# Ledger of designs, part 181: miniprotein binders against a7ua95r516to809

Target 1, 294 residues: a7ua95r516to809
Amino acid sequence: ASLSLLSISDLVPDLQFIFFWMSNAIEILYFIQQKSPAYMQTIELMDDKAGSKESLLSATISANEEAMTILEEVIMYTFQQCVYYITKTLYVVLPGLLDCNPFGTEPSSEQCRRAAGVCVCAVCVMPEAVRRVVSVFQTTSDLLQQYQVHSEIQSQMFAYLFFFTNVSLFNQLIDKGPARGWFQRSRVLQIQASVKILLDWAKGAGHNHLAQKFFAKFCSTVTILASPPQQLSQMSWKALCAEHPSLKPVQLHRILTQYQLMAELGPLPIWQPSSEDEAYIYRTVDLLESFENH
Key: E = the ipSAE of ESMFold2; O = the ipSAE of OpenDDE; V2 = 0.75 times the mean of E and O plus 0.25 times the DockQ between their complexes.

## First folded at step 14 (miniprotein)

Design bh18 (at its last look DockQ between E and O 0.88; V2 from the best seeds 0.78)
Fold by ESMFold2-Fast, scan of step 14:
Structure bh18 (fold): chain B 294 residues (1-294), chain A 81 residues (1-81)
Amino acid sequence: as target 1 above (294 residues)
Amino acid sequence: SKVRITIEVEGPPEIADIIAQVIRWLAEEAGAEEVEVRVEDGRVTITITGLSKRMAKYLIKIIKYLAEKYGVKVTYEIEEL
């Protein structure tokens, strides 16, 4: 499989085999964990008149422990390979989420005719950019189900994918947002609607708790930017920090500064950092999020 | 398209033997038709018959990862059946 920037559907034939081997390694590890005590008991029942039993028992314990460690390495390697290929695809499709307009899509003539019995509007049509992101998550879910991967591993996979998505979207918005006009209210509302579609997909897939946890930073950012000026200007710095604990002081300050500029709220700063936070606001090294959970 | 894979593992017996055993278990769990392990002159040879060519190629990627991680030398040969 090449690591070229292919659609998720182009990667499925190769991803299938990585999921296949991961699933097999998990099953073997489970089998050894369950069967090791029984085998050890078998050795205990042997006649050891020549003093060989103790040596065999010790060697068997050591070999089983090393084999389990090697299987854990196989599971980790295959899991990381799946994540690597999936996140490479996500990285390519995620920026489109920040540029799409979920409110402006009109159904085709045929779609309108099919929906005639129900009050269906353009807002019911998913933008292509959002659909591409959802397709990556859905394909991942389908592969996990196809290979009967345990729910804990499924949760770990989606935890990482949501973490990656959150970091990618947040960094793009903070780094490129001012230059691309993404901080303008009309664009923020479009972004908010697109994110809602992703969160609704996650809820439908049984991952609501993971989505709420791992999208917190990006959701906080969009929530602040979508707030009416009247509401946001009434909140103190302390209140904003308390309501958005996922945001670092430098991140919150950058967001509020951009909001003030785009909302044309006059020359006076609405929000003043606390004395305790002031020292950290200018640490630009902490502005963007790391993809490494270190 | 099914293949036969012959894998040779060279390294300290303590780790080479265990790696070979794990490879055997992985192949058996995957539904290989035959898996044979032989130890001769400090060299472990694993012969796996009946995996598809694509299954085999990904198994080899895993084996290469393990070889690098544990400092053993692995050579392999694939034959189409």
Scores: ipSAE 0.736, ipTM 0.941, lowest interface PAE 0.8, mean pLDDT 81
Fold by ESMFold2, look of step 14:
Structure bh18 (fold): chain B 294 residues (1-294), chain A 81 residues (1-81)
Amino acid sequence: as target 1 above (294 residues)
Amino acid sequence: SKVRITIEVEGPPEIADIIAQVIRWLAEEAGAEEVEVRVEDGRVTITITGLSKRMAKYLIKIIKYLAEKYGVKVTYEIEEL
């Protein structure tokens, strides 16, 4: 709500130049990598009568290695700067996914009001909170394409953005969920629907595999919480661990505890942790996820 | 608005020369109108003409990062044209 909570649109004027320099550095690195084998073969054809061939080859290899290392540092720095700015906007907009109602009517949308009598775009049917997150991802995708960033770097960017999104949503759900009422089944179903819209965007944008991988923990959490009591109460602790391998024992235990409270279930013997997991269900240091890469 | 950037890199000659060469490549690939490199004892001066002010701003941030990473001293001046 403060001026430090800028939208992605406000950051594009700065981001485009960071993307530009990143793409520029990648192109130069690629060019040097293609030239290195041919240049080395040319050096090997040289006369080495004075031993200068060995000295030239060693000096050339060292200079190229240092130049490529410096270019890799430029790429890493610009990538980190892009991620820094983009994740600041994600941090602001992601909590809204947990509060929105994707099943409700949204007549307050200015776009829907202006187009209400005629053909409306898909944006008018998307909840505003989801639209804000999608806008961050779509703007990022547009910039990466505009500057022709190499596909591997594009994948790494979205891998990190999806990782950040998963950690942010999971941590807020676990940490703030009891106070905010987010474990109520009706709220969980709304959250599940909102995440479905986001996953559909990722699939249509060609990032389905990354989204499936990096949203696994949050999606598992929501899937468990959305399960009907009749179905979930018949699943043992071991079965739940096997179906949701992304969840640590302390995380699964916390989720089931919140489920019991909201479904008004007493303790269920079938959810007793396995003997191997009993030591881990109270490790609160493992409850929340780190934003740092492993 | 277009600018002229004058960058001075001071440090061990081998790394200063490589950093200057990378900066030259970045500027030339970016479409700078002119890139001049002057070499003095232990000091390399790079003059880049014709980048936009915003493009130059972020190039300078990259150069300052490299300076810290590789232990070289970098000073710069920006002149609007």
Scores: ipSAE 0.756, ipTM 0.939, lowest interface PAE 0.7, mean pLDDT 83
Fold by OpenDDE base, look of step 16:
Structure bh18 (fold): chain B 294 residues (1-294), chain A 81 residues (1-81)
Amino acid sequence: as target 1 above (294 residues)
Amino acid sequence: SKVRITIEVEGPPEIADIIAQVIRWLAEEAGAEEVEVRVEDGRVTITITGLSKRMAKYLIKIIKYLAEKYGVKVTYEIEEL
């Protein structure tokens, strides 16, 4: 099936079973962890028949630890499968976010048009491209809640999804942005507005801290690009590094170079990298983000 | 439709028994109607009754993953009820 046709709704039936087994494994693990002390106490209270108690205790501990390890593997496997399917869907819809014009009169979603009432919910008023991205996250949230997945696992899942989203959007913007015109001020403002809608959703969903943390690099990039030339030209390299610590020197240098070209600015000595950073701005291997470092 | 799954685990007894126990717990938590575990001649047989076909299929995927990871041989049969 062409990746282009894959929607989150198509994956929901399979995801439901993965989430089901993940949740069950978590519940069992939690149950064993809570009861383990009581089991140990019960064994300790048994009559000591000639060292059999210590051996039984040791064997029981070992067996429980191994069982817990296996359960953790089940949880990790199911978690990975969920992330795999969800990220595939994100991969398809994320490019649309960069091309989205949130200020345009996009027609209301077909689903809201068919409902007898005009839904004025925050999702229904979103641009279609933003709505598609939000729908992936919302569906994930709904599934996590439906299966009562532990809050820590929910946080880990959203952390990874936000990480993936940030890397994907950042890399696309840096790599394809100049060619696609995404560095143009008008387009940057559209991207900024679209990302703001996504961040507002994340805030409403209780993931504000995670979103701020994991979108920092993309947001920093967009913020720099959205800055008026008059303002940005007054900022030194050191000041920009300090305000945008999520950006590597090579990344900041690339952004500023492309900004300079787009804005038709002459060479700006104030943006010259420090002697300390001069060696790092040529590390092209560090320009794009890796998916492996999470 | 509900299914009956028969799973055979072959491997070191210590690992096979623990895997069988975990499978039993997973099946019970999933609402299986019946779970039986038999140990004969170093082979562990687990019979699970009452899961849906789709639930059972995914459980089998989990079991296959575990089997590969822990180096045990797993065979299975699914019967529709």
Scores: ipSAE 0.745, ipTM 0.932, lowest interface PAE 0.6, mean pLDDT 90
ESMFold2 (binder alone), look of step 14: mean pLDDT 84; pTM 0.808
OpenDDE base, look of step 14: ipSAE 0.733; ipTM 0.928
ESMFold2, look of step 16: ipSAE 0.743; ipTM 0.936
ESMFold2 (binder alone), look of step 16: mean pLDDT 84; pTM 0.808

Design bh19 (at its last look DockQ between E and O 0.90; V2 from the best seeds 0.62)
Fold by ESMFold2-Fast, scan of step 14:
Structure bh19 (fold): chain B 294 residues (1-294), chain A 81 residues (1-81)
Amino acid sequence: as target 1 above (294 residues)
Amino acid sequence: SKVRITIEVEGPPEIADIIAQVLRWLAEEAGAEEVEVRVEDGRVTITITGLSKRMAKYLLKIIKYLAEKYGVKVTYEIEEL
């Protein structure tokens, strides 16, 4: 199987060694950072010989700085390798979340078992498409815990994974949504319910703050699309921009256009951009989000 | 299975020595049974004994990354124990 066809469980044996070496590098870096002040004090307590103490201090500082830089390179390399493999897996499973009906109870055949000649199906607490996404996050969390990776690095990894997920889902919805029917009211409500399950998992895992921060754009989009026509019609363009600061004017305009097209409850008031935002909307070349932080 | 890795680092002593020191620390933290560093005639040799083959192979990927990043030449040998 090619890498793009692998499940997260297929990657665990390889990911374990990446996490292992990343954790080791972090521990060594931390040890050097903690011990450096004490060692410098020891040097300061030495008898001052002609240039000897000053030379030793200078050499020690230089060597420690170079070693820390090399360890930071190891940490960065291993971190980026983990992110690379995990996000490739996420990219494959994320579109399923947009085409999922969480209100349906039909379990997959994998969740059923036969007992005493009767088929007994396990209760489906979470839809299969959502479970695939959660499985990637849970496996990542498990590996971070297993190798005792520092909480700061754990937070950075989930910040990036949530950032990636948000961008991927937003771009899929905006780009493919009209053709896939994802802007229909009933489908938006299903998407909202699926996203809630994902966000609830993040809260349970101790990442609520990161999830709220990095899913803001996609959540704003779903919130607008799920709004009743009566409520949305009461809001001015300025009010919508203020409520949804994560959305660029061109993105908000596209969302509202799709909403108006899909609504079947009489005529809706026109949401007109300010002259400043209108100029920005029609000059902006990028409707979709970049996977690069900048 | 356990392996022994012999790594030769060739480059300016200033950086080669520090890379070897970091590799020694990484191997020791990983639970290697023995780590030996030898400096002779402009080459630094590090011998790591007792890592599993899979741990060792990933360490080599890290070493290759560092070699490219810092412009040092690295050669290695793996021996099954």
Scores: ipSAE 0.728, ipTM 0.937, lowest interface PAE 0.8, mean pLDDT 82
Fold by OpenDDE base, look of step 14:
Structure bh19 (fold): chain B 294 residues (1-294), chain A 81 residues (1-81)
Amino acid sequence: as target 1 above (294 residues)
Amino acid sequence: SKVRITIEVEGPPEIADIIAQVLRWLAEEAGAEEVEVRVEDGRVTITITGLSKRMAKYLLKIIKYLAEKYGVKVTYEIEEL
């Protein structure tokens, strides 16, 4: 109940503090890393009074290494906290993406209405369900930029968020799709359009490569399901495996089976798994993606 | 509101000293008005003045995490200024 009301905006104040501490820890770590060689050189240039130089050097190295280790822990902890809060918000908004009809006339976002003019920005024209998802990513991006978080950490953050999003959407589609009618071509086309908007945002935000990489499974699934029966029925199992390498055999088999049922197609020998894959199509443990594999 | 936080770290001197140093740096970067560090026989006392209550609370979460990880005892007091 309480989670359904949680917006990314509600978390911003807490996220700001987390990002602040993360950024500070990174800056301090970087400072130590940069200064450590200079300090070592300074010690090396000192007169060696009875082995004191070596002892001082060793002590300085050890202290710096330990300090760096603790700072790394702080960074990891704060990073994890950011991910936790952001993914919690994503968890709430992602289901709406699968139910979204992007072709419908939904009213413009309240945020753009508050500006005394019709905002025609890409975000304002987004369906509400898509906009909510994009808002989480945009807020994350804005916070990362605001606190000048190192680009590598930004990339890691988005990598994980895209990973999480892909796993969540994929698992929901595979598990609940048949029951919710998401495998119907019309619904799939809606999902495809919604995901395209998200991917376009990611491209515009400079995360195109990460988005393509981490959304591969979900995109492949949607692409297959969006394919016309006339086209898909001409593709062999091997061809589909080659075209969609991100899908495990069990996943592809499940998708094709559900597609066949939905499209009321008779048995298609051409979709029969190869003898090599036949053993793997029954590995139901591999059907859904794990959140732990990242 | 600004707070004064007094943090006591008890543990091996080497670890306590490093934690104290890290906390000092974090506090300074956070815009603390004053940071005092006292080290006595494996006990480090850090007094940070001028942080917001929210910043101080989050710093304490960080410290708690570190304390648990490194097996040191941390106590703290917060005074509102």
Scores: ipSAE 0.289, ipTM 0.723, lowest interface PAE 1.4, mean pLDDT 88
Fold by ESMFold2, look of step 14:
Structure bh19 (fold): chain B 294 residues (1-294), chain A 81 residues (1-81)
Amino acid sequence: as target 1 above (294 residues)
Amino acid sequence: SKVRITIEVEGPPEIADIIAQVLRWLAEEAGAEEVEVRVEDGRVTITITGLSKRMAKYLLKIIKYLAEKYGVKVTYEIEEL
């Protein structure tokens, strides 16, 4: 069972105790923050000795501030441990989203039928690869609610998990996409449908704003790659930059280069970077995203 | 599956006292049956009774982190009840 350590269900026994201590520390910090004004008011009511009152007030404020600092360190440490375990699981399951077909699970079978011209295969059948990622997010949400973690901390955790997901998917696509055939239009449409399922989960879980913010780079990439050649070839570089501000010039240039190759639009570049951006389109140090980016 | 943890913190008294206070608060919020703090020359001893073995394990990880962060020496013993 140690070789299966990266499954989210295998990690819940560890995660639950880390969430427990994180929640305890948060509750204590909140309690101290509420009591600080009341305690200062009580000290001010002890007016029998001016020097004694000022000495007690100074010592009380200093001790509470140092205790709150230590509690903040505990919260930070436990938060980092939660993120460490969860992202280890995400790292294993995320690449499968780029290989799955949300429109079918059998080579010879079509599981979807149209009702009045509407395709419902993505709604009726969830691919196993998507299910595994959703399971990580859902288990995290369930643990946060079980231990009544403050809503701001819940938002911070999902902000990081969505950030991690975006970086992982974007880097995999850019780095391995040519060799894996992920830039083929049919594959891009499958990837787009799979990501839509994740976005729908995030919306239903109350994290739509965070998902829109932190998936922007990957979603912009897929949107460009899914665009019909006739429409995309008519857009200028400047228009594409304005429509997709989350993409750095080197990233946009690489995506368009791959698009042009797969659409067989000839060897001459269609999209000419502005003079302002030309110095940046070959900065390969900026191509892949850092997991430490702030 | 309940345990008693005895933790000795050695270091600057003001830091050791504050760490002990935070650990007392954490243990009490967690529902520990008993928390005792004793102060002796240069050492603070915290005894926490009634946490589960797994809860105690992760509390000790927090204590180890704090010890490294604040430069205090920590030793501990775990007794099964």
Scores: ipSAE 0.773, ipTM 0.944, lowest interface PAE 0.6, mean pLDDT 83
ESMFold2 (binder alone), look of step 14: mean pLDDT 83; pTM 0.795

Design bh2 (at its last look DockQ between E and O 0.80; V2 from the best seeds 0.77)
Fold by ESMFold2-Fast, scan of step 14:
Structure bh2 (fold): chain B 294 residues (1-294), chain A 81 residues (1-81)
Amino acid sequence: as target 1 above (294 residues)
Amino acid sequence: SKVRITIEVEGPPEIADIIAQVIRWLAEEAGAEEVKVTVEDGRVTITITGLSKRMAKYLLKIIKYLAEKYGVKVTYEIEEL
């Protein structure tokens, strides 16, 4: 099969070395942080604190602090490089998630039929588009594990990758959705099922809390779009804002407008923006999310 | 695919010396066969032997970043072993 030139598998050999250097910098930083108290205690035990020895101690502390700052810069740089290459690959595969049908069509598997569940089929036989996205996350997890990267850095990595995925999917859906038919109910339900597979992967990988936090905007969008008309038409603008605080007024207004079109509903007074939000529903500069805020 | 890298760091001693020390620590932690640091005439020279070409390539990328960030001049040579 033909793969993208920027597939995650193609980048693994290069990513290995970036993760390698990042892990090394982290290890050195923690070694210095742990060693410093013992080293200072050893100097003090020599019990010669007259003049020049105090100057030597101060110089050593200052040099170690400066070295730690430089190591933090190395960690930040290598972290940013990993994120850059991983998100570049992710950007190529993410639009496929919005066009994916995780429920499939003929022929249905006998195993899936016996299980009596479309969700079981989606879990057992992951759609290729979803698999491509999951493989990026799984490869990242594998590299973090292989190089024994500290858990806080792992959490920061997945926080950013989930943030990027959320922004990318949200922007694609809002900007290109109308032309692509992505706001049609059948497509929204397919998108919801595909997102569920990603969230289930994140939960299995120990990142449920990060996924819940950083996918909030896209999940809110899909949840609203997948809501039955009888349920959504009973929710006021204020209630929707309270239920979906991650959505900006212009974003919620755009989503509801698309929902009205697809569900063949006329304007609903209950979805009238509050006086506080009314000025903001036409702020086009706030419609799409920025990738620069991490 | 193993190489020898010779790196020259030139700049204010208070920064250049610390950068050179960090480079040395990174190379040693990476399993370089030999790391030598010499200071002469306001230049710090670091010679790293035994890293693979790919490891060396990424280390140099890191070093270039640090040079730009801290305003020191870095020059280097790579020799295949």
Scores: ipSAE 0.689, ipTM 0.929, lowest interface PAE 1.0, mean pLDDT 83
Fold by OpenDDE base, look of step 14:
Structure bh2 (fold): chain B 294 residues (1-294), chain A 81 residues (1-81)
Amino acid sequence: as target 1 above (294 residues)
Amino acid sequence: SKVRITIEVEGPPEIADIIAQVIRWLAEEAGAEEVKVTVEDGRVTITITGLSKRMAKYLLKIIKYLAEKYGVKVTYEIEEL
């Protein structure tokens, strides 16, 4: 199937089995971790037959540690597989978020139409492009809950997914934004509204802190671009750096340069980078975010 | 459909036995009807009965990953019940 046709629903059957095995491995690991001390104590209480006790204890400890290590590998592998499949679906739906007009009347989702009534839930009223993104996260959440995956692993999963989403959206906005007109104020406001819906969902799902942390760069970029020229032109480079610490100097400089071009502003000395940052604004290698830095 | 999977692990006993143990635990936790582990001539054989075909296939993917990581040889057969 072409990547373009891949929906999260198509992956659910496979994801279910990966989550199943991940959850099982976690449970087994937890069980061993909890029982290992008791087993060791039991061995310690056994009659010491000529040094056999120490050898048995050592062998048991070693075997348990190795088994735990293998289980950790299983967990890591299954986790990575989940992330791999989920991020593939995100990759397909995320570009739609940047092109979305949340202020337009979009038809209700087919799922809501099949319900005997007009569902006015937050998801049903979402623009289709936003709903598709949220659906990936919601499906992930549902699967994590269904298989009772440990909360820490759930947090790690969402951390990575939000990270991936931020990197993807940020890079697309920076790279393609000028050409796609995403730096136009009207389009920026659409993007801002769409992202707000996503963030509101994340908040409702209990992931507010993670969302705020991992979407910081994209949100900062959108916030700057959404700022009125009259307001933004009064902010110094230093003030902008301080207000948007998630942005590297090269990133901020690029955003401001493109904003200036879009708004047809003349040269703004107030946006001139400091002498300290001047060397960094030319580090084009740092312009786009890397997926590997997580 | 339920399957019977037979997995053979060849490698150093210290690794093969532990891998077999982990596979056994995974299978048991998954609700396998029967898990049999036999050790003969340095080969560990694990027979798992009662898993669904899809569950078994994913378990085998996990086992393959482990085999590659730990440098052990794994062979397997799946029979539909």
Scores: ipSAE 0.748, ipTM 0.932, lowest interface PAE 0.6, mean pLDDT 90
Fold by ESMFold2, look of step 17:
Structure bh2 (fold): chain B 294 residues (1-294), chain A 81 residues (1-81)
Amino acid sequence: as target 1 above (294 residues)
Amino acid sequence: SKVRITIEVEGPPEIADIIAQVIRWLAEEAGAEEVKVTVEDGRVTITITGLSKRMAKYLLKIIKYLAEKYGVKVTYEIEEL
């Protein structure tokens, strides 16, 4: 595959062969799993000496299990190769979600200003940055369907892609947000709208449960940052931890600090961490997420 | 364009034979025109004829992965037809 490719559609010529071999291996594994019980029943019905029958059965079971183990390794390797190429394209396109304005693509159109009762511009327009991310997910879905990949493997692939997306967006926001102005309220609302478009795609594609599970950290972050000051200032540290269990203490503390700066609030007594959590807010090694999660 | 791949697997006999079996299954399911497996003096030779060059490229990547994972030695030749 070319590492210089910028879009998922330019990568498809190589990806299709990796998907082919993955699907090929899955089909063989499934076939062997279905045939193994029938073959064992045939051996059991053989009119052989007990020793010969037991030896043949044991050798057959051992050989099949070793071959199935190797096929599982092939499936795992090809799965990892697919994920490698797909996440390479995601890594390139995901940062654009934090800079785009889903409201600004049609805010001044004549049709939007003219509408009464139902405004067509009230629908979030999919900006180019969001379209690029959706294109990666949609192309992946299309390849999985084209090669009729087993549905469990499809779910595992999207679970990892959503996990990767969440980590990438969260780390970019935390790491670069202060310098890029991403904690400004108007920017947070734009980010929230862009993520909603991704979540809607995932729901329509049948992956709502996976998206809800794996986007939780980034969504919690954006939810806190988008909260009105009157509501957020009434929530204690303990309540915020309970509402947002996906956030580590160091992460929640960082988010609240940025919120305080943006809202021009002084320190709030109810946001003071517990004694136990106080130790954790200094653990800077826990601030950013790892892309490893097995 | 179509190719012929000749793959030699050397290593513990049980694992080499099973790897060769898996490679044969993969190639046959992929629609190879011919798959031949021969065993001589602890060397397993697999000849796969009729895969496209791109299919063969990615099959060889799989075989290389298996060789590293299971500690067998693999060499191969590619001949364009």
Scores: ipSAE 0.775, ipTM 0.949, lowest interface PAE 0.6, mean pLDDT 83
ESMFold2, look of step 14: ipSAE 0.771; ipTM 0.946
ESMFold2 (binder alone), look of step 14: mean pLDDT 84; pTM 0.814
ESMFold2 (binder alone), look of step 17: mean pLDDT 84; pTM 0.806
OpenDDE base, look of step 17: ipSAE 0.745; ipTM 0.931

